VHH binders against 1-(5-phosphoribosyl)-5-[(5-phosphoribosylamino)methylideneamino] imidazole-4-carboxamide isomerase 1 (hisA1). Designs and how they scored, part 34

Target 1, 247 residues: 1-(5-phosphoribosyl)-5-[(5-phosphoribosylamino)methylideneamino] imidazole-4-carboxamide isomerase 1 (hisA1), of Ruegeria sp. (q1ght0)
Amino acid sequence: MMIYPTMELLDGRCVTLDKGNLDAPMIWHVDPVETAKGFAEAGAEWMHLTDFNALQGDSSNQDLVEELIRTAGLPIQLGGGIRSREQAEFWIEKGVGRVVIGTMAAYDPAAVAELAKYYPDQVVLAVDVWQGQVMTEGWRKSGAWTPEAFVKAFGNAPFAGILVTDIDSDMSDLDAQLGLISGLAEQAHSPVIASGVVRSKDDISRLKYLPNISGALVGRALFNKTITLEEAMETAQPNPEPVAEFL
Short names: E, the ipSAE of ESMFold2; O, the ipSAE of OpenDDE; V2, 0.75 times the mean of E and O plus 0.25 times the DockQ between their complexes.

## First folded at step 19 (VHH; framework vhh_gocatamig_d2)

Design y25 (from j4 with A35S; at its last look DockQ between E and O 0.01; V2 from the best seeds 0.00; counts 0 for: pae E 14.7 > 2, placed apart)
Fold by ESMFold2, look of step 19:
Structure y25 (fold): chain B 247 residues (1-247), chain A 119 residues (1-119)
Amino acid sequence: as target 1 above (247 residues)
Amino acid sequence: EVQLVESGGGLVQPGGSLTLSCAASGFTVSSNYLSWYRQAPGKKRELVAGITQGGSTVYMDSVRGRFTISRDNAKNSVYLQMNSLRAEDTAVYYCVTYTQEGEKTFDYWGQGTLVTVSS
């Protein structure tokens, strides 16, 4: 399965938020551009990027995001503040590989389904879940949707991926998180990407053996050095299939 | 000012039918996603049905085939037709919409209308 090294930006800095809490960011003292180049050098095929300023309507990271798109050396899956077709097209024209859309999809599923049709392989649906409800506004509002109803609303829309985050993540509840993600994958017509569940190699191993999970985001665990990107990708490699004996 | 006013709740016997209405003001129903939520005593709010700007509909599994959401643009209203009602459908039903101002979204809930399914 594919590993997406994940970077989250607030005020030009790499951060991690505890359950989406913008009031108490953990700031990582690393350069975002050098870090993204490191993802490419380690052999990652994609990275995921979330712009928390853009989620709040603040464009102050825009120059940095454009620099990352041009210079990181791998395609970027970008989320944060993409609330219209025009905003999605802006980033696609800047060379982003995929746009990640959550809040707009919750409020106008038909418009986002149409966008996915117009831009094949370039639109990712974000499904952010807290206590059985789809969350919007950068995980700050309880949404109007159950996760199952939300995914169903899109029918056969050709998303590049469906990114599922269980915001109420707790490693003692990993079986419940995997049940949610696996259940949504049964309904999905697009590849499912797991978010918010990887804290160690063991989590990658468990995801690897679940059907219909095409990838996983790895963020905080890379920055706090619980796992290296190389270790994550090695662990995610598929097992060889059995072959007939040659005797 | 965006407002949603539900009506049509009441007491109905199992197997009966009821139509809920949601009268909207401050926006046109054809411009927004609208939905019905319900909340049974001691339970969380759950999505029942929704209708998009384009007229596409969504239903929770337990009501599919029994409930129908529809929209009347001339009356600026959204309806929930509930057939084959069961005791488990007893809840307060809310009409809900969301608006977007620039990059921000806002949610609006009606006051709710009580549906009781009982002999």
Scores: ipSAE 0.000, ipTM 0.186, lowest interface PAE 14.7, mean pLDDT 83
Fold by OpenDDE, look of step 19:
Structure y25 (fold): chain B 247 residues (1-247), chain A 119 residues (1-119)
Amino acid sequence: as target 1 above (247 residues)
Amino acid sequence: EVQLVESGGGLVQPGGSLTLSCAASGFTVSSNYLSWYRQAPGKKRELVAGITQGGSTVYMDSVRGRFTISRDNAKNSVYLQMNSLRAEDTAVYYCVTYTQEGEKTFDYWGQGTLVTVSS
């Protein structure tokens, strides 16, 4: 399983939000670019980047995101406010590795499927779930889609991945979150990435054994030093099959 | 104690230039994220520009290309060079930083300096 070290930006700062609350961000005293470089140095293959300003229609972080794309030393999976083909293409042209699309996918699945076809391996479908419904517009609006119907609507569109976030899950109910993610993964034709479920090494260990889970985002746990990126990556590696010693 | 003191505000004509200064104390500017915010009458506070510890910069769209944020480590100060000023740039400008205590973050705001752009 692949670990996606995750960084979230608000007003140029690295932050973590509790339940998506933009009014009370935890601000991490780190340089965003240096942090990203650190991810690369640790051996991460990808990093996940969320722009919370862009999610609100604010392009204040644009220069910083462009710098990150240019200097981080690893490909970036970028989410936040990408709600049109033009916006997606803008970032793709800037050299971003992948764009994450959520809201647009709910309103115009055909357009997003087409986008995925035009840019194979560069579009990630975001599936944010609250109370059995797909959420849009930064978790502010409940959609008409169940997660299952939503994923199914895209058929075999060539997404680089499907990023699944269970918003409703009390972080204390890991089993329910894993059940939701695992259930969707069974129906998906693209690699599934688990979001919001990793707090410890044990969480990674549990995810590792779930079928069809290709990756997991790790954010807060890295910044609060609950786990190192190296430890997370090591834990995510499949256990070697016991070699039968044939005498 | 963290303190931020802004200066340099005043009345300027459209198209004019102004440089705001923020003198910091109680912390090292190169070790913290520094930013300028502004608040116009009847409007919400908005991020104008920011500079990261590593020197990366952030700008709101409306000021990009006109405003430049910089810092002088020796003077422990941050600056906002404002060129091609417009009436819509009229606001109180604040220097802002943050500190982390455990898992809590605290924002520190200066008292602000008034910039008025008027013909």
Scores: ipSAE 0.863, ipTM 0.942, lowest interface PAE 0.5, mean pLDDT 93
ESMFold2 (binder alone), look of step 19: mean pLDDT 84; pTM 0.834

Design y26 (from j4 with F106Y; at its last look DockQ between E and O 0.01; V2 from the best seeds 0.00; counts 0 for: pae E 15.2 > 2, placed apart)
Fold by ESMFold2, look of step 19:
Structure y26 (fold): chain B 247 residues (1-247), chain A 119 residues (1-119)
Amino acid sequence: as target 1 above (247 residues)
Amino acid sequence: EVQLVESGGGLVQPGGSLTLSCAASGFTVSSNYLAWYRQAPGKKRELVAGITQGGSTVYMDSVRGRFTISRDNAKNSVYLQMNSLRAEDTAVYYCVTYTQEGEKTYDYWGQGTLVTVSS
């Protein structure tokens, strides 16, 4: 299973938002560039990056995001404010490994399906869920889609991943979160990446045993030091070979 | 009350065409996502085609190029034009919408219309 160390930016700082609440961010007092380099040094193969200013139409993190792409030492999948093919292509040209698209996909699924076909392995579909609805505009607006209908609408479009976040559930209600994610993974024709479900090493172990989950984002748990990135990646590795029988 | 009423199903030969209609009431079709699903006996319902509030369309791979979803706001209706029909298209076809009222999501399904593709 792939671990995606996850960084979220607001006003140039690493943050965690409780259920997407921009008005009360938890600010982590670490340098974003040093932190991303640390992900690469620990051996992560990818990182996930969300730009919350860009989600609000504010480009003030753009120079920092470009620096991260250039210097972090690992490929980045980038979300936040990508609302058109032109914006997606801008970031791809800057060297981002993947673009993560949610709001545009909810409003124009055909365009996003075509983008995924045109840029193989570079487009990730974001499915952000609150109370049975796909959320758009940075988790502020309920859309016209249920999660099942949304994923189904893309058929066999070749996303690099489908990133599923359950905003609705209390973090301690892991069984409900895993039920949603597992159910969508059964329908999906692209790898499913779980978001918002890793609080501890044990959560990674539980995800590893679910069918069709290809990866997990780990953000808050890294920054609050509940787990190290090395521990997360080791826990996510496949089970060892069974002991051979004597007969 | 939201209602969806499908019509236009029937028996057709392989290679033939049908147009399915979905008449909507209780909401405006331009304000909602609408989709056609189908279900063959013993199988789960599967999405065939959808049209978003903004007018964007999606299709399952096996019908792309053969089926076209469209809407007519004046008639408050959604259509599925089905061309080059194959035996595998045999199913009950449902019109569906999803609405939001406050924090609640509602799904509304029509009663379905049978399409049989057989010699």
Scores: ipSAE 0.000, ipTM 0.157, lowest interface PAE 15.2, mean pLDDT 82
Fold by OpenDDE, look of step 19:
Structure y26 (fold): chain B 247 residues (1-247), chain A 119 residues (1-119)
Amino acid sequence: as target 1 above (247 residues)
Amino acid sequence: EVQLVESGGGLVQPGGSLTLSCAASGFTVSSNYLAWYRQAPGKKRELVAGITQGGSTVYMDSVRGRFTISRDNAKNSVYLQMNSLRAEDTAVYYCVTYTQEGEKTYDYWGQGTLVTVSS
């Protein structure tokens, strides 16, 4: 399983939000660019980047995101406020590895499926779930989609991945979150990435054994030093098959 | 104790220039994120420009290309050079930094300096 070290930006700072609350962010005393470089140095293959300004229609972080794309030393999976083909293409042209699309996918699945076809391996479908419904517009609006119907609507569109976030899950109910993600993964034709479920090494260990889970985002746990990126990556590696010793 | 003191505000005509200064104490500017925010009467506070520890900068769209945030480590100060000022730039400008204690963040704000752009 692949670990996606995750960085979230608000007003040019690395932050973590509790339940998506933008009014009270935890701000980490780190440089965003240096942090990203650290991810690369640790051996991460990808990093996940969320722009919370862009999510609100604010392009204040644009220059910083462009700098990160240019200097981080690893490909970036970028989410936040990408709600049109033009916006997606803008970032793709800037050299971003992948764009994450959520809201647009709910309103115009056909357009997003087409986008995925035009840019194979560069579009990630975001599936944010609250109370059995797909959420849009930064978790502010409940959609008409169940997660299952939503994923199914895209058929075999060539997404680089499907990023699944269970918003409703009490962080204490890991089993429920894993059940939701695993259930969707069974129906998906693209690699599934688990979001919001990793707090410890044990969480990674549990995810590792779930079928059809290709990756997991690790954010807060890295910044609060609950786990190192190296430890996370090591834990995510499949266990070697027992070698039968034949005499 | 962390302190930020802004200066340089005043009345300027449209198209004019102004440089705001923020003198910092209680911390090293090169070790902290610093930003300028502004608040106009009846409007929400908004980020104008920020500079990261590594020197990366962020700007709101409306000021990009006109405003420049910079840092002088020797003077432990941050600056906002404002060119081609517009009436809509009228606001109280604040210098801001933050500190982290465990999983808690504290913002520190200056007293603010008034910039008025008027013909």
Scores: ipSAE 0.868, ipTM 0.945, lowest interface PAE 0.5, mean pLDDT 93
ESMFold2 (binder alone), look of step 19: mean pLDDT 84; pTM 0.840

Design y27 (from j4 with M60R; at its last read DockQ between E and O 0.95; V2 from the best seeds 0.90)
Fold by OpenDDE, fold request of step 23:
Structure y27 (fold): chain B 247 residues (1-247), chain A 119 residues (1-119)
Amino acid sequence: as target 1 above (247 residues)
Amino acid sequence: EVQLVESGGGLVQPGGSLTLSCAASGFTVSSNYLAWYRQAPGKKRELVAGITQGGSTVYRDSVRGRFTISRDNAKNSVYLQMNSLRAEDTAVYYCVTYTQEGEKTFDYWGQGTLVTVSS
């Protein structure tokens, strides 16, 4: 399983939101660019980047995101406020590795499927789930889609991945979150990436045993030093196949 | 004790220029994120410009190309050069920094300096 070290930006700062609350972010005392470089140095193949300003229609982080794309030393999977083909193409032209599309996919699945076909391996479908419904507009609006119907609507569109987030998950019920993500993964035709479920090494270990999960985002746990990126990646490695002792 | 003291505000005509200064004490500016925020009457506080520990900058779209945030480590100060000022730039401008203690964040604000752009 691949680990995606995750950085979230608000007003040019690395942050973590509590339950999506933008008014009271936890601000980490780290440099965003240096942190991203650190991910690359640690051996991460990808990093996930969420722009919370862009999610709100604010382009204040644009210069910083461009700098990250140029200097981080690893490809960036960028989410936040990409709600049109033009916006997606803007970042693709800037050299981003992948763009994450959520809201647009809910309103115009055909357009997003077409985008995925035009830019193979550069579009990630975001599936944010709350109380059995796909959420849009930064988890502010309940969509008309069930997660299953939503994923099914795209058929075999060549997404680089499907990023699944269980918003409703009581942080205390990891099993429920894993069940939801795993269930969707079984129906998906693209690699599934689990979001919002990793708080410790144990969580990674549990995810690792799910055969249909390709990767997991790790954010807060890296910043609060619960786990190092190296430890996370090591933990995510498949267990060696038991060598059949031929008696 | 962390302290931020803004200066440089005043009355300026549209198209004019102004430089705001923020003198910091109790911490090193090069090791901390610093930003200028502004608040106009009846409006929400908004980011104007920020500078990261590594020197990366962020700007509000409406000020990009007109405003420049910079840092002087020797003076332990941050500046906001404002060019081509517009009436909509009228606001109280604040210098802000943040500190972290465990999983807690603390913000520190200056007293603010008033910028009025009027003919």
Scores: ipSAE 0.902, ipTM 0.962, lowest interface PAE 0.4, mean pLDDT 93
Fold by ESMFold2, fold request of step 23:
Structure y27 (fold): chain B 247 residues (1-247), chain A 119 residues (1-119)
Amino acid sequence: as target 1 above (247 residues)
Amino acid sequence: EVQLVESGGGLVQPGGSLTLSCAASGFTVSSNYLAWYRQAPGKKRELVAGITQGGSTVYRDSVRGRFTISRDNAKNSVYLQMNSLRAEDTAVYYCVTYTQEGEKTFDYWGQGTLVTVSS
C-alpha cells in the first residue's frame, strides 16, 4: 500500500484544518518547500498537495505550488480549485504529476471521464463524503450523489486513482468509515486511495488488511510527529510470507 | 518575547508608492513565516503577501505585480514595497507571524500602520 505524505496550504503555510474550518487553522512551524524535499529524501514515491486558497477561488499560493512542483524532488498529486479542462491542463503544463478533480466531476462526469482518457495516469477522481453524500464546492454543498452512484457513473474511465476523503477528521465511527472505503474499492475499476482516516500507525495497519486499497494519505500524523514517514511506509508494506529457511 | 512593529504608513496619491517596514524582535525573521494582512473599514482582514522561512512568497491576486514582500535578515525586518497604489488599497496593514507549541498555534500581530490612498 502506498503512503502519500500530504501537505495542505493556506496563505503560504502548512496547515491542518479541523473539519475544514478555514478560520482557525493549525499552522505548522515548517517551511513548505523544505518539508516537501524531506518527503522525497525519506523515499516517498508521491506526495499529495491540497491548495485551500485555490478551493476558495484564491490564487495566492500559485507561485509556491509551482515552486513545489519544480523543486520537491518527487511527483505531486495536486487538488484544489481545478474546475475545468483548461485549469487541469494549466497544472499539467507546469509539471504536476496528477490533478485531483471533484466538483467538476460531480457536475459534468462525461467531461472528466474524457479528460482521464486524454491524460492517462494524470487524473484522480475525488470523492469527498459527509453523511452518505458526495460533497462539492470545497465541502460547502451536499450533492445529489451517493458515493456509490458517483463512482458508478464513471464506468471504466481510466483514473490514476479514486481518492476517498472522510470529512469527519475525528474518525469516531472508524468501522463505518472503513466499510465505506472498502465498499467503494470493491466497486471501483481504478485504484482507491484513502484520505482522512490515518491518525496513527494502527490506522495504517487496519487499512493494509482491507482488500483493494492501493494507498493512503498521511498528513496531520506526520506534522504532529505521531509517526515518521519512514515508519508509515514500513507499516504499509505487505507482510512477507513466513518462510522456513532451514526446513 | 515576540514583538512586531510596523512603520511607513501614510497618505499617498493614487499611482504612488510606499514602503512598509516590520521590525521583529524575540525571533529571527528567517526562522518564521511572516505576512502582511490588511483590513479596510467595514471589511474582513485579508492576506496581502507572505514570505516563508525559506524565502518563498505568496501574494493576493489583486496586488501581484504591484507589491513585493522581502526580508533583510541582518536588520531582522520584513518589508512591503507597494507600487501603483489604488484607492482600494486603503487599509490598516498588519505584520503577523506564528509560533507553535505542540498542536497549538500562537499568532503575533503588530499594532498596524494606516495606508490612505486618496487624491
Scores: ipSAE 0.855, ipTM 0.944, lowest interface PAE 0.6, mean pLDDT 89
ESMFold2, look of step 19: ipSAE 0.795; ipTM 0.923
ESMFold2 (binder alone), look of step 19: mean pLDDT 84; pTM 0.836
OpenDDE, look of step 19: ipSAE 0.875; ipTM 0.948
ESMFold2, look of step 21: ipSAE 0.813; ipTM 0.928
ESMFold2 (binder alone), look of step 21: mean pLDDT 84; pTM 0.840
OpenDDE, look of step 21: ipSAE 0.872; ipTM 0.947
ESMFold2, look of step 22: ipSAE 0.743; ipTM 0.903
ESMFold2 (binder alone), look of step 22: mean pLDDT 84; pTM 0.844
OpenDDE, look of step 22: ipSAE 0.883; ipTM 0.951
ESMFold2, fold request of step 23: ipSAE 0.844, 0.840; ipTM 0.940, 0.939
ESMFold2 (binder alone), fold request of step 23: mean pLDDT 85, 85, 85; pTM 0.848, 0.848, 0.849
OpenDDE, fold request of step 23: ipSAE 0.896, 0.902; ipTM 0.958, 0.961
ESMFold2, last read: ipSAE 0.827, 0.836, 0.854; ipTM 0.934, 0.936, 0.944
ESMFold2 (binder alone), last read: mean pLDDT 85, 85, 85; pTM 0.847, 0.844, 0.850
OpenDDE, last read: ipSAE 0.898, 0.901, 0.901; ipTM 0.959, 0.961, 0.960

Design y28 (from j4 with S30R; at its last look DockQ between E and O 0.93; V2 from the best seeds 0.85)
Fold by OpenDDE, look of step 19:
Structure y28 (fold): chain B 247 residues (1-247), chain A 119 residues (1-119)
Amino acid sequence: as target 1 above (247 residues)
Amino acid sequence: EVQLVESGGGLVQPGGSLTLSCAASGFTVRSNYLAWYRQAPGKKRELVAGITQGGSTVYMDSVRGRFTISRDNAKNSVYLQMNSLRAEDTAVYYCVTYTQEGEKTFDYWGQGTLVTVSS
């Protein structure tokens, strides 16, 4: 399973939100660019980046995001406020590895499917789930889609991945979260990435045994030093199968 | 004790220039994120410009190309050079930094300095 070290930006700072609450962000006293470089140095293959300003229609972080793309030393999976083909293409042209599409996918699935076809391996479908429904607009609006229907609507669109977040999950009920994510993964034709479920090494250990999960985001746990990126990556590696010795 | 003291505000004509200064104490500007925010009458506070520990900068769209945030480590100060000022730039400008203790964040704000752009 692949670990995606995750960075979230607000006003040029690294932050973590509690349940998407922008009013009281936890601000980490780290440099965003240096942190990203640290991810690369640790051996991460990808990093996930969320721009919370862009999510709100604010482009204040644009220059910083461009700098990260140029200097981080690893490909970036970028989410936040990408709601049109033009916006997606803008970042793709800037050299971003992948763009994460959520809200647009709910309103115009056909357009997002076409985008994925045009840019194979560069579009990630975000599926944010709350109370059995797909959420849009930064978890502010409940959509008409069930997660299952939403994923099915895209058929065999060549997404680089499907990023699944269970918003309603009591952080204490990992089993319920894993059940939701795993259930969706069974229906998906693209690699599924689990979001919001990793708090410890144990969580990673549980995730890696799910055959249909290709990756997991790790954010807060890295910044609060609950786990190192190296430890996370090591834990995510499949255990070698015992080799039977023949007499 | 962390303190931020802004200066340089005043009345300026449209198209004019102004440089705001923020003198920091109780911490090193190089080690902290610093930003300028502004609040116009009846409007919410908004980020104008920020500078990260590593020296990366962020700008709101409306000021990009006109405003420049910089810092002087020797003077332990941060600056906002404002060129081509517009009436809509009228606001109280605040210098801001933060500190972290465990999982708690503490914001520190200056008293603010008033910038008025008017003919």
Scores: ipSAE 0.876, ipTM 0.949, lowest interface PAE 0.5, mean pLDDT 93
Fold by ESMFold2, look of step 19:
Structure y28 (fold): chain B 247 residues (1-247), chain A 119 residues (1-119)
Amino acid sequence: as target 1 above (247 residues)
Amino acid sequence: EVQLVESGGGLVQPGGSLTLSCAASGFTVRSNYLAWYRQAPGKKRELVAGITQGGSTVYMDSVRGRFTISRDNAKNSVYLQMNSLRAEDTAVYYCVTYTQEGEKTFDYWGQGTLVTVSS
């Protein structure tokens, strides 16, 4: 299972939001560019980047995101405010490895399916879930879709991945959320990546036991130092197959 | 104690230039994120420009290409060079930094300096 160290930006700072609250972010005292280089140096194969200014239609981070793409030393999958083919193509031209599309996919699934065909291995579908419903506009608007119907609507569209985000962090629902992610992974024709469920090494271990989960985002737990990136990646490695001893 | 003191505000004609200064004490500018925010009458405070610990910069759309944030480590100061000023740039400008203790953020704001752009 692949670990995606995850960076979230607001006003040029690495942040974590509590329940999506943009007015009171936790601001980590780290440099974004040096942090991303650290992900590459630790051996991560991808990073995930969310631009919270762009989600609000604010391009204040644009130069910083371009700098991260050029200098981080690993491929970036970028989410936040990508609402049109033109916006997706802008970032692809800048050298981003993948674009993450949620709101546009909910409003115009056919257009996003075509975009995924036109840009193979460069389009990730975002499925942000709250109480059984797909959320749009950065988790501010409930959609008309269940997660299962939403994924099914794209059929065999060749997404680079399907990113399933758990918006609800209540521990009493963890088994249900893992069941949802596993169910989507079983029906999906693209790799499924779990988001919003990793708070510790134990959560990575539980995800690893689920069939067909290709990766997990790890953000807050890296910044608050609950787990190192190296520990996360080691924990995510598959267990060796048993070998019979009979010679 | 973290302190930020802005200076350099004033009255300027459209198209003119102005340099804001922010003198920092209680921390070093070379190791911290600093930003300029502004607040026009009746509006929320908004980011104008920021400079990261490593020197990367961010700018709101309407000022990109006209304003430049920079730091001077010898003077422990951060500046905002404001060129091609417009009436909509009229606001009180604040210098801001943040500190962290565990998972808690503490913000520090200067007193503000008024910039008025008018014919």
Scores: ipSAE 0.790, ipTM 0.921, lowest interface PAE 0.9, mean pLDDT 89
ESMFold2 (binder alone), look of step 19: mean pLDDT 83; pTM 0.835
ESMFold2, look of step 22: ipSAE 0.782; ipTM 0.916
ESMFold2 (binder alone), look of step 22: mean pLDDT 83; pTM 0.833
OpenDDE, look of step 22: ipSAE 0.875; ipTM 0.949

